# VH-VL binders against dITP/XTP pyrophosphatase: the designs that were tried, part 16

Target 1, 211 residues: dITP/XTP pyrophosphatase, of Hydrogenobaculum sp. (b4u8r9)
Amino acid sequence: MKLMICTSNKKKFEEISSILESLKKDENLDLEFVKPPKEIEVEEYANTFLSNAYLKAKAYYNAFGIPALADDSGLVVEAFSDNLERPGVYSARFYKDSFGSHVLKEEDFKLSKDELNNLKVLRLLEKEENRKAKFVSVVAIVLSNNYGIFGEGELKGHIAKEPFGNFGFGYDPIFIPEGYNTTLANIENKDKISHRRQALEAVFFMLKKML
Short names: E, the ipSAE of ESMFold2; O, the ipSAE of OpenDDE; V2, 0.75 times the mean of E and O plus 0.25 times the DockQ between their complexes.

## First folded at step 9 (VH-VL; framework fv_faricimab_arm2)

Design q04 (from q01 with light chain S55K S93R; at its last look DockQ between E and O 0.04; V2 from the best seeds 0.00; counts 0 for: pae O 8.4 > 2, placed apart)
Fold by ESMFold2, look of step 9:
Structure q04 (fold): chain C 211 residues (1-211), chain A 125 residues (1-125), chain B 108 residues (1-108)
Amino acid sequence: as target 1 above (211 residues)
Amino acid sequence: QVQLVQSGAEVKKPGASVKVSCKASGYKFTKYYMHWVRQAPGQGLEWMGWINPNSGGTNYAQKFQGRVTMTRDTSISTAYMELSRLRSDDTAVYYCARDSPYWDSGYEYDAFDIWGQGTMVTVSS
Amino acid sequence: SYVLTQPPSVSVAPGQTARITCGGNNIGRKSVHWYQQKPGQAPVLVVYDDSDRPKGIPERFSGSNSGNTATLTISRVEAGDEADYYCQVWDYRSDHVVFGGGTKLTVL
């Protein structure tokens, strides 16, 4: 069967495909990973990673009639999370979310979007004892109209007091993973890939049992 | 200091091949895709393809498929672009350019933040 | 086969605002990047991901992207801003990079 990898990001497509091909290695499975025929506009109105991953996969499945894989990921800061994980599904555009908007000032908007997101997180945590956080990746596969599977992976850590390092983008300069004494932006390692691999492994082994 | 330094200008006859080098310094060579872009005199930018320095995987623009080969040597942090069966309309400045880092925290860039100085390749009789 | 269209030239008086457009089908769903190229030089990234600036680029360079049009805006234009400007996206279907045709900015 064909399985669409539903992402418009070239590096994410290659990374997901590479992990899935590695998991498939030396197995006699009738499974091929393909690009969707075209990009689909996805109406994302859910407030969880799983729901958004499902909505993306479902939209592609509805458009092309081919089993569809999609993901959603982001940063979750424990102290911001009441009944919603935050920044959560809003991680990319957290700087303009209404939650905690008072900590950003007009002059701050000279900064890049990534720097604004990081600054917002840091200022919201300035007087907070609980700095626990995690990166989360959720993968969903829609196999038919009413049937699908999903998997999740996490990279646990905490938010640094100040940004450090120049590797990567996003929240890496303020995230200290468990077992390390510095931010992801100062570490040349693959811990971030590990949480995506966890989600893909869970989904792949469920999919394998169905083939 | 992050930089890309390319090999010097070349003059070639039609039918020959040219191989341009691009040496990276100041960053982890294998973490960033390398692109090749050319610009004919008085013309716009024309994308030729990319190489993933980690895997050696490539993707070429259709116009150059069959004539271009992109390679790298990770031991010396150097990318190469070879164009064969040169024609006079291949006369251009050839640039290498670094792509944004891999996706890490849900943010993606596909921008070229560092460019080589350019290598002029002249194809004439 | 994704196509980006730019006007071939834009002329503005010093101190005024220049707006350079980049048209593409549903370009608002893509990350748009802008490069400045002066004669004899390599391109320089001036705006990325629609509206972000690299370190060292003045804040008078700004960008927007919605619908079918992305726009590079240069306020308080200086003579030193005379250059060619290119927009760029990644085309998902072909996994290729696409550049616009370029816009020559002239400061009158």
Scores: ipSAE 0.013, ipTM 0.591, lowest interface PAE 7.8, mean pLDDT 85
Fold by OpenDDE, look of step 9:
Structure q04 (fold): chain C 211 residues (1-211), chain A 125 residues (1-125), chain B 108 residues (1-108)
Amino acid sequence: as target 1 above (211 residues)
Amino acid sequence: QVQLVQSGAEVKKPGASVKVSCKASGYKFTKYYMHWVRQAPGQGLEWMGWINPNSGGTNYAQKFQGRVTMTRDTSISTAYMELSRLRSDDTAVYYCARDSPYWDSGYEYDAFDIWGQGTMVTVSS
Amino acid sequence: SYVLTQPPSVSVAPGQTARITCGGNNIGRKSVHWYQQKPGQAPVLVVYDDSDRPKGIPERFSGSNSGNTATLTISRVEAGDEADYYCQVWDYRSDHVVFGGGTKLTVL
């Protein structure tokens, strides 16, 4: 069976693919992971990770007629939320509305988008005592019309005071998982505790039962 | 179909105010930021600001601060841009544009995927 | 404020490849979007996030971004591609959206 991995994020695609290939190998399943022939627009997003993952997967399934896997994940910071976005979920737009008063330093012009996002989170939490956060991932697979499965993963932790580490991507440099004293970006084999892996593993085993 | 429909052309005197409307349809109005961009005749695109239709929060370009007011009526899915103390150099086509719905896990693009048809505002004595 | 620099005009023969550049300090670290605008019409998003295409945009349109220069590439240029093209970014310093000056593409 072919399964489309539907994500526009290159790093996420690589991570998802790697995890799925590993799982496939371990379980000796007859699965072929493929890229969608093209990216399609999903017109509207829902307010939950599950709904978004499903909508994306469904859209791709409808477009190409191939089972489709989609991931929706993000960093949820307990201290604040966005009224327009998913509550507590950080995106590239969490700086909007009340947070637009910050002036970046000259050295910030050399930062990557991820680094800038991390910096923004840190700025927003500068005066916050509550630094609790969690990574959430939901993976949905649409197999046929009106039939899908999903898995969910969650990694609890808190936001570090400063970025640290060189592994991973996104908010990894500022997230300290529960039970650890360093950031995800400083954990070389973060896959073992990854929220995404948890979600993928869950949905993968569900899929396995069907094959 | 997702679309933005703007109000008709305006002719104003210097010192007056103009209020342009932008009605959204085909999508949930409150889920996407609305931007305003203008273009003087023969000139390039100039960003004016955005509004969060859900909260009413706004962010204006420095050039227009104190002179522009962006509002919305969620009951009719309509955004408004009011520009006051008009000058001749405010003569331009004014566009509303929907913030891009493109999103994937922590990164959302600040692109404009849907545009209104534009509203010509002429400021002349 | 952050500034994007585009050449005022680019000319290309039909069937050839047009390249429109957008210069900016460390623009490679930003997400660049491109718009096509034909006379009397509203702009149309043709490339977003450096290299991605919206639905309905031909594959002839592509983008790249690195260092201090983003580039919109239009392969197999057609007469209908004659338009003004604008690059756009979000300026994280000012929290403003910034457009380039625009490039007029002429198809010879």
Scores: ipSAE 0.016, ipTM 0.571, lowest interface PAE 8.4, mean pLDDT 86
ESMFold2 (binder alone), look of step 9: mean pLDDT 91; pTM 0.939

Design q05 (from q01 with heavy chain W103Y Y107W; at its last look DockQ between E and O 0.29; V2 from the best seeds 0.00; counts 0 for: pae O 10.9 > 2)
Fold by ESMFold2, look of step 9:
Structure q05 (fold): chain C 211 residues (1-211), chain A 125 residues (1-125), chain B 108 residues (1-108)
Amino acid sequence: as target 1 above (211 residues)
Amino acid sequence: QVQLVQSGAEVKKPGASVKVSCKASGYKFTKYYMHWVRQAPGQGLEWMGWINPNSGGTNYAQKFQGRVTMTRDTSISTAYMELSRLRSDDTAVYYCARDSPYYDSGWEYDAFDIWGQGTMVTVSS
Amino acid sequence: SYVLTQPPSVSVAPGQTARITCGGNNIGRKSVHWYQQKPGQAPVLVVYDDSDRPSGIPERFSGSNSGNTATLTISRVEAGDEADYYCQVWDYSSDHVVFGGGTKLTVL
């Protein structure tokens, strides 16, 4: 069976492929991970990771007739309440999202995108007692026209008072995982607690039972 | 301060090789792909390929396949581009450029947000 | 291979609006990035992901992308905007980066 890994981000493709190949290693499975023949446009109208992952996987499956894997993931900070998880599906570009935009000043934009995202979260939480947060990753696989599987990984924790550490990227410098006293950016080998790996392990376990 | 500093200008004869270095500072070298882009005098930008500094994996433009080799040394945060069997139309300024950081959620892009100063390579006989 | 087409030159008077186009098949489905290059200097990213600006780039720089055409718009053009401008995409099918041929913006 060929399984398309449906992402246009070359770094994400390599990460997902590497994890799946690692999980497949030494297994006698008829399973090959491939890049889709072409990029297709998917408008993700949903406000949840699961719905967006499914919409993407379904679109690729409909286009090429090959089982399709897609994902969506991000940071969720509890105190940014509305009727919507935030930063949520907007995590990578939170710095330009209209929610809480007033805390960033023009002079801040000399910082990197990740630093801007982190700064925005920290400033929004300056006077907030509730700093609970989680990383969420959802992986969807569409196997046939009416059948698919889904896996989720969550890494619960809270937002630190200030950035710390030199490992990782994104929100890692401000995220303290549950059960730890330091940020993800100060944990040298975070692969074992990764929410993406958890989601991929879940779908791989289910997929293996079918093969 | 985030910057990419390249090795100095070189003059080569046809048939030789050149190896240009690109030293990164002010950021985590292994978190960003490094691209090489050249520009012949009076001409546009021409992409040559990328290297993933973490894995050492590479991807080359078809035009340069078989003549270009991209490597890195993570201990000194330095990327390298070597071009072999030089000819006069390889005369150009060679740039290294940092790919923007990957993040796991939201929209994806791969713009070049930091560029080296460029290395002039002149091939003449 | 995927091809990006730019006009070789665009001329504009100071204070007016310059529009530089980048043509490609279904380019509206791609993230388009724009670079400014002044003589003797390395390129500088001025617009990314079709319409967003990096920090430090004036609001006068904006972009759009739909159908087969992406456009870099520079409003209230200043003499200092005189430069070469390149569009760039990632071509998914080849896993390669593609640049447009470049457009020389002249401020008269």
Scores: ipSAE 0.015, ipTM 0.587, lowest interface PAE 7.0, mean pLDDT 85
Fold by OpenDDE, look of step 9:
Structure q05 (fold): chain C 211 residues (1-211), chain A 125 residues (1-125), chain B 108 residues (1-108)
Amino acid sequence: as target 1 above (211 residues)
Amino acid sequence: QVQLVQSGAEVKKPGASVKVSCKASGYKFTKYYMHWVRQAPGQGLEWMGWINPNSGGTNYAQKFQGRVTMTRDTSISTAYMELSRLRSDDTAVYYCARDSPYYDSGWEYDAFDIWGQGTMVTVSS
Amino acid sequence: SYVLTQPPSVSVAPGQTARITCGGNNIGRKSVHWYQQKPGQAPVLVVYDDSDRPSGIPERFSGSNSGNTATLTISRVEAGDEADYYCQVWDYSSDHVVFGGGTKLTVL
């Protein structure tokens, strides 16, 4: 069986592929990971990770008739209400989202997107006592018109008071995983606790049972 | 200071091969993909491919598959692009360009933030 | 293959605003990057990921991307802005980097 990995993010594609290949390595599954034949337009701004993942997977399945895998992930900060645009589904563009009265200054343009996102989160949480947060990943596999499977992974933790660490990416410098006293950006080999790996393992397990 | 320094201009005959070097400095060479882009005189930019300096993995534009070879020497932080079976329409300035450091941030970039100075390759009979 | 379409040339008077478009199918879903290239020089990244500026790039340079068109906007154009400008994306389907044809900006 062919399984399309459907993501326009190059790094995500590589990570997903790597994890899946690793999972497959010890299995004698008739499973081939492939790229979609072409890129298609999909709705990517649903309100939930599951919805986004499903919409993407479903769109590609409908387009090509090949089982399709899609992932959606992000940071969820508990203190942010639904009325606040959370980093979650908008993680990549969070710093650009309008909130409050902050206007980017010239000096801000010297910062990376990750730094800007992190700063925004920190600013928003400046007066918040609740700093609980989690990384969430949802992986959806659409296998047929009427059947799909989902896997979810979560990494619970909290937001640090300031960025720290040199490893990782994204919000890693401001996220302290549960059970740790330092940020993800200061933890090597974080793949073991990766929310995306958890999600992929979960869905892979389900898939394995079907094959 | 982050910079890419390329080898000097080349003049080649049709059918020959050319190998252009690109030495990186000021950053961890193996951390970022290196791209090669060429530009014929008076023409636009044309992507040739990338190399992962860490693994040595490559991805070539379809147009150049079978004719281009990208390599690297990590000990001297140098990338190489070799183009074989040269023809007149290969006359161009060849650039190496570093992939954006944001690439590792999980962002979809593939933007080229640092460029070499370019290497003029002239193919003439 | 994925194709990016730019106008061959754009002219603007000093102090005015120049807009350079980059057309592509569903380009709004892609990250668009822009490069400035002056004669005899290597390209310089001026906008990345649709609208972000690298350090050292003036605020006069901005970008937007939606639908099928990305736009590089240069406000308060100066003589020094005269150059060729290229848009660029990564095409997932082919796993190729794609450049637009380039736009020559002339400052009148």
Scores: ipSAE 0.000, ipTM 0.531, lowest interface PAE 10.9, mean pLDDT 86
ESMFold2 (binder alone), look of step 9: mean pLDDT 92; pTM 0.943

Design q06 (from q01 with heavy chain G57Y, light chain S31Y; at its last look DockQ between E and O 0.05; V2 from the best seeds 0.00; counts 0 for: pae E 12.1 > 2, placed apart)
Fold by OpenDDE, look of step 9:
Structure q06 (fold): chain C 211 residues (1-211), chain A 125 residues (1-125), chain B 108 residues (1-108)
Amino acid sequence: as target 1 above (211 residues)
Amino acid sequence: QVQLVQSGAEVKKPGASVKVSCKASGYKFTKYYMHWVRQAPGQGLEWMGWINPNSGYTNYAQKFQGRVTMTRDTSISTAYMELSRLRSDDTAVYYCARDSPYWDSGYEYDAFDIWGQGTMVTVSS
Amino acid sequence: SYVLTQPPSVSVAPGQTARITCGGNNIGRKYVHWYQQKPGQAPVLVVYDDSDRPSGIPERFSGSNSGNTATLTISRVEAGDEADYYCQVWDYSSDHVVFGGGTKLTVL
């Protein structure tokens, strides 16, 4: 069976593919992971990771008639959950969003988007006592018009006071996983605790049972 | 200081191969994709492909499939682009360019914020 | 294959505003990046992600992107702005980086 991996994020695609290939190998499952034949415009306007993942997967399935996998993930900061269009979700473009009086200075734009996002999160949390956060990943697979499966992964933790670490990407430098005293950006082999891996494994094992 | 320094100009005969180097400094070499772009005299920019310096994974433009090989040596933070079976229309300035760190998560291929100085490759009989 | 279309040339008087367009199917859904290239030099990123400017790039340079057209705007054009300008995107379908044909900006 062919399974389309539907993501425009190159790193995400590589990660997803790598994980799935590993799982496939270990389980001796007959799956072929492919890219969609073409890009489909899918608006991620849903308020939940699951909804967005499903919508994306469904759109691609409808377009090509091939089982489709899509992922939606992000950082959820508890203190901000009620103030976002997507409650609690911080996207790659978070730094461009307006939140109160917190405005990035021109001098800040020498930083990367990840750094800017991190900076914004830190600024917003400067006066907040609640620094609880979690990474969430939902992977949806649409197998037919009326059937889909999904897996979810979650990594709980909190936002650090300052960025730390040089590994990883995104919000890794400011996220301290539960049970750790350092940021994800300073943890080697974070895949073991990866929210995305959890989600992929979950959905993969569901898929395996069906095949 | 972040910079990319490329090897010197090359003159090749048709049918030969050329290997251009691109040494990176001032940043973590394995963190960012490296792209290769060429420009024929008086022409526009043409994307050739990219390499993930960490994994060595490559993606080539269809036009160059089977003829281009991108590699890297992480120990010296150097990327290589080899083009084989050269022909006259391969005469161009070849650039290495770093994928921008403006979006480290790699949502999509980013802009090229750092460029090498270019390497002129002339293919002539 | 995805194609970006630029006018081959644009002329503007000093102090005026230059607009360079980049056309592409649903280009508004893509991040567009712009490069300036002067003769004998490597391209320089002047606008990225439609409208963001790298550090060191004057605020005279701005970008917009919607529908099927991205636009690089250079206000208060100076003689030093004379160069070739290229738009660039990533095409998901082909997984290719695509450049426009380039636009020569002449400052009269």
Scores: ipSAE 0.015, ipTM 0.562, lowest interface PAE 9.3, mean pLDDT 86
Fold by ESMFold2, look of step 9:
Structure q06 (fold): chain C 211 residues (1-211), chain A 125 residues (1-125), chain B 108 residues (1-108)
Amino acid sequence: as target 1 above (211 residues)
Amino acid sequence: QVQLVQSGAEVKKPGASVKVSCKASGYKFTKYYMHWVRQAPGQGLEWMGWINPNSGYTNYAQKFQGRVTMTRDTSISTAYMELSRLRSDDTAVYYCARDSPYWDSGYEYDAFDIWGQGTMVTVSS
Amino acid sequence: SYVLTQPPSVSVAPGQTARITCGGNNIGRKYVHWYQQKPGQAPVLVVYDDSDRPSGIPERFSGSNSGNTATLTISRVEAGDEADYYCQVWDYSSDHVVFGGGTKLTVL
């Protein structure tokens, strides 16, 4: 069985593939992880990680007829999240989002996208007592027209008062995981992938039973 | 299917302004950033800036800061670029270009997968 | 500001391999995109994220990126590949786009 890993991000493809190959090690499974033949547009974006991961995997399955794995992930800050997880599905583009846009100034845009995202979160929380946050990863696999499986992983923590550390990317410099007194960017990469690995382990466990 | 259609050629005098439009079709206009890129005759591509069609927020290349204004009208899926205080060296073809899809929420920066046909702006006395 | 350097021109015989370079400080830590532009036409994306091809681009177009140099490789070059080629990255510090100066590929 071939399983498409449906991401246009080379680093994410390599990381997901590496985790899945590790989980497959010493298992006698007929399973091969491949890139999609081409990138496609997903017509609908939902407001949840689960729905987005499913819609993406389904779109690839419909386009190519091959079982398809997709993920959606992001940061969720409790203080921003009323009826939607925020930044949530918009995590990569939070600096451009209309929610809380007033805290960014024109001169801030000399910063990178990641730095802008982090700055926006920090300014929105400047006077906020509740700094609880989590990273979420949802993985969906569409196996056939009407059948699929899902897994989720979370890494709970809170938002630091300022950026710190030189590892990782994205929100790592401002995220302090539960049980630590420093940001993800000051912790080696092994801990960074725990929420993604959790989601992948969940779907792999289910997939293994089907093979 | 997915298209960016730009307004027609313009001839302007030095000191005037020009406003070029870029109408999107075949995709969700507010889900993709729009860039403006120009190309003087016989020259390379020069990035001018981007606009987030959802929020209206912009980021301009330093060379154009203070002279360029990028806007949009989401009700008709159209982006605009206005360049003021035109000089003869602003003579160029002006392109709009869409970022690639955001479907996997990765942290890598996107390529420009769809381009408009270009709008020739000629600035002459 | 970040600078990308391309050779102004490259010439190649039909059926051979063309290599177009794009130089930049630590460009291997960035994702590089490549565009083909034929006279009187808008640019067309031919390689993205260093080495990936959009749909409809022949497999003979490929890319690599490491150290200070990214390379667009066109194998089995055809007359129709004659065009200008631009590399492009994002400058994360400014969230600005940077293009290389362009390379004219001549098939002879």
Scores: ipSAE 0.000, ipTM 0.494, lowest interface PAE 12.1, mean pLDDT 84
ESMFold2 (binder alone), look of step 9: mean pLDDT 91; pTM 0.939

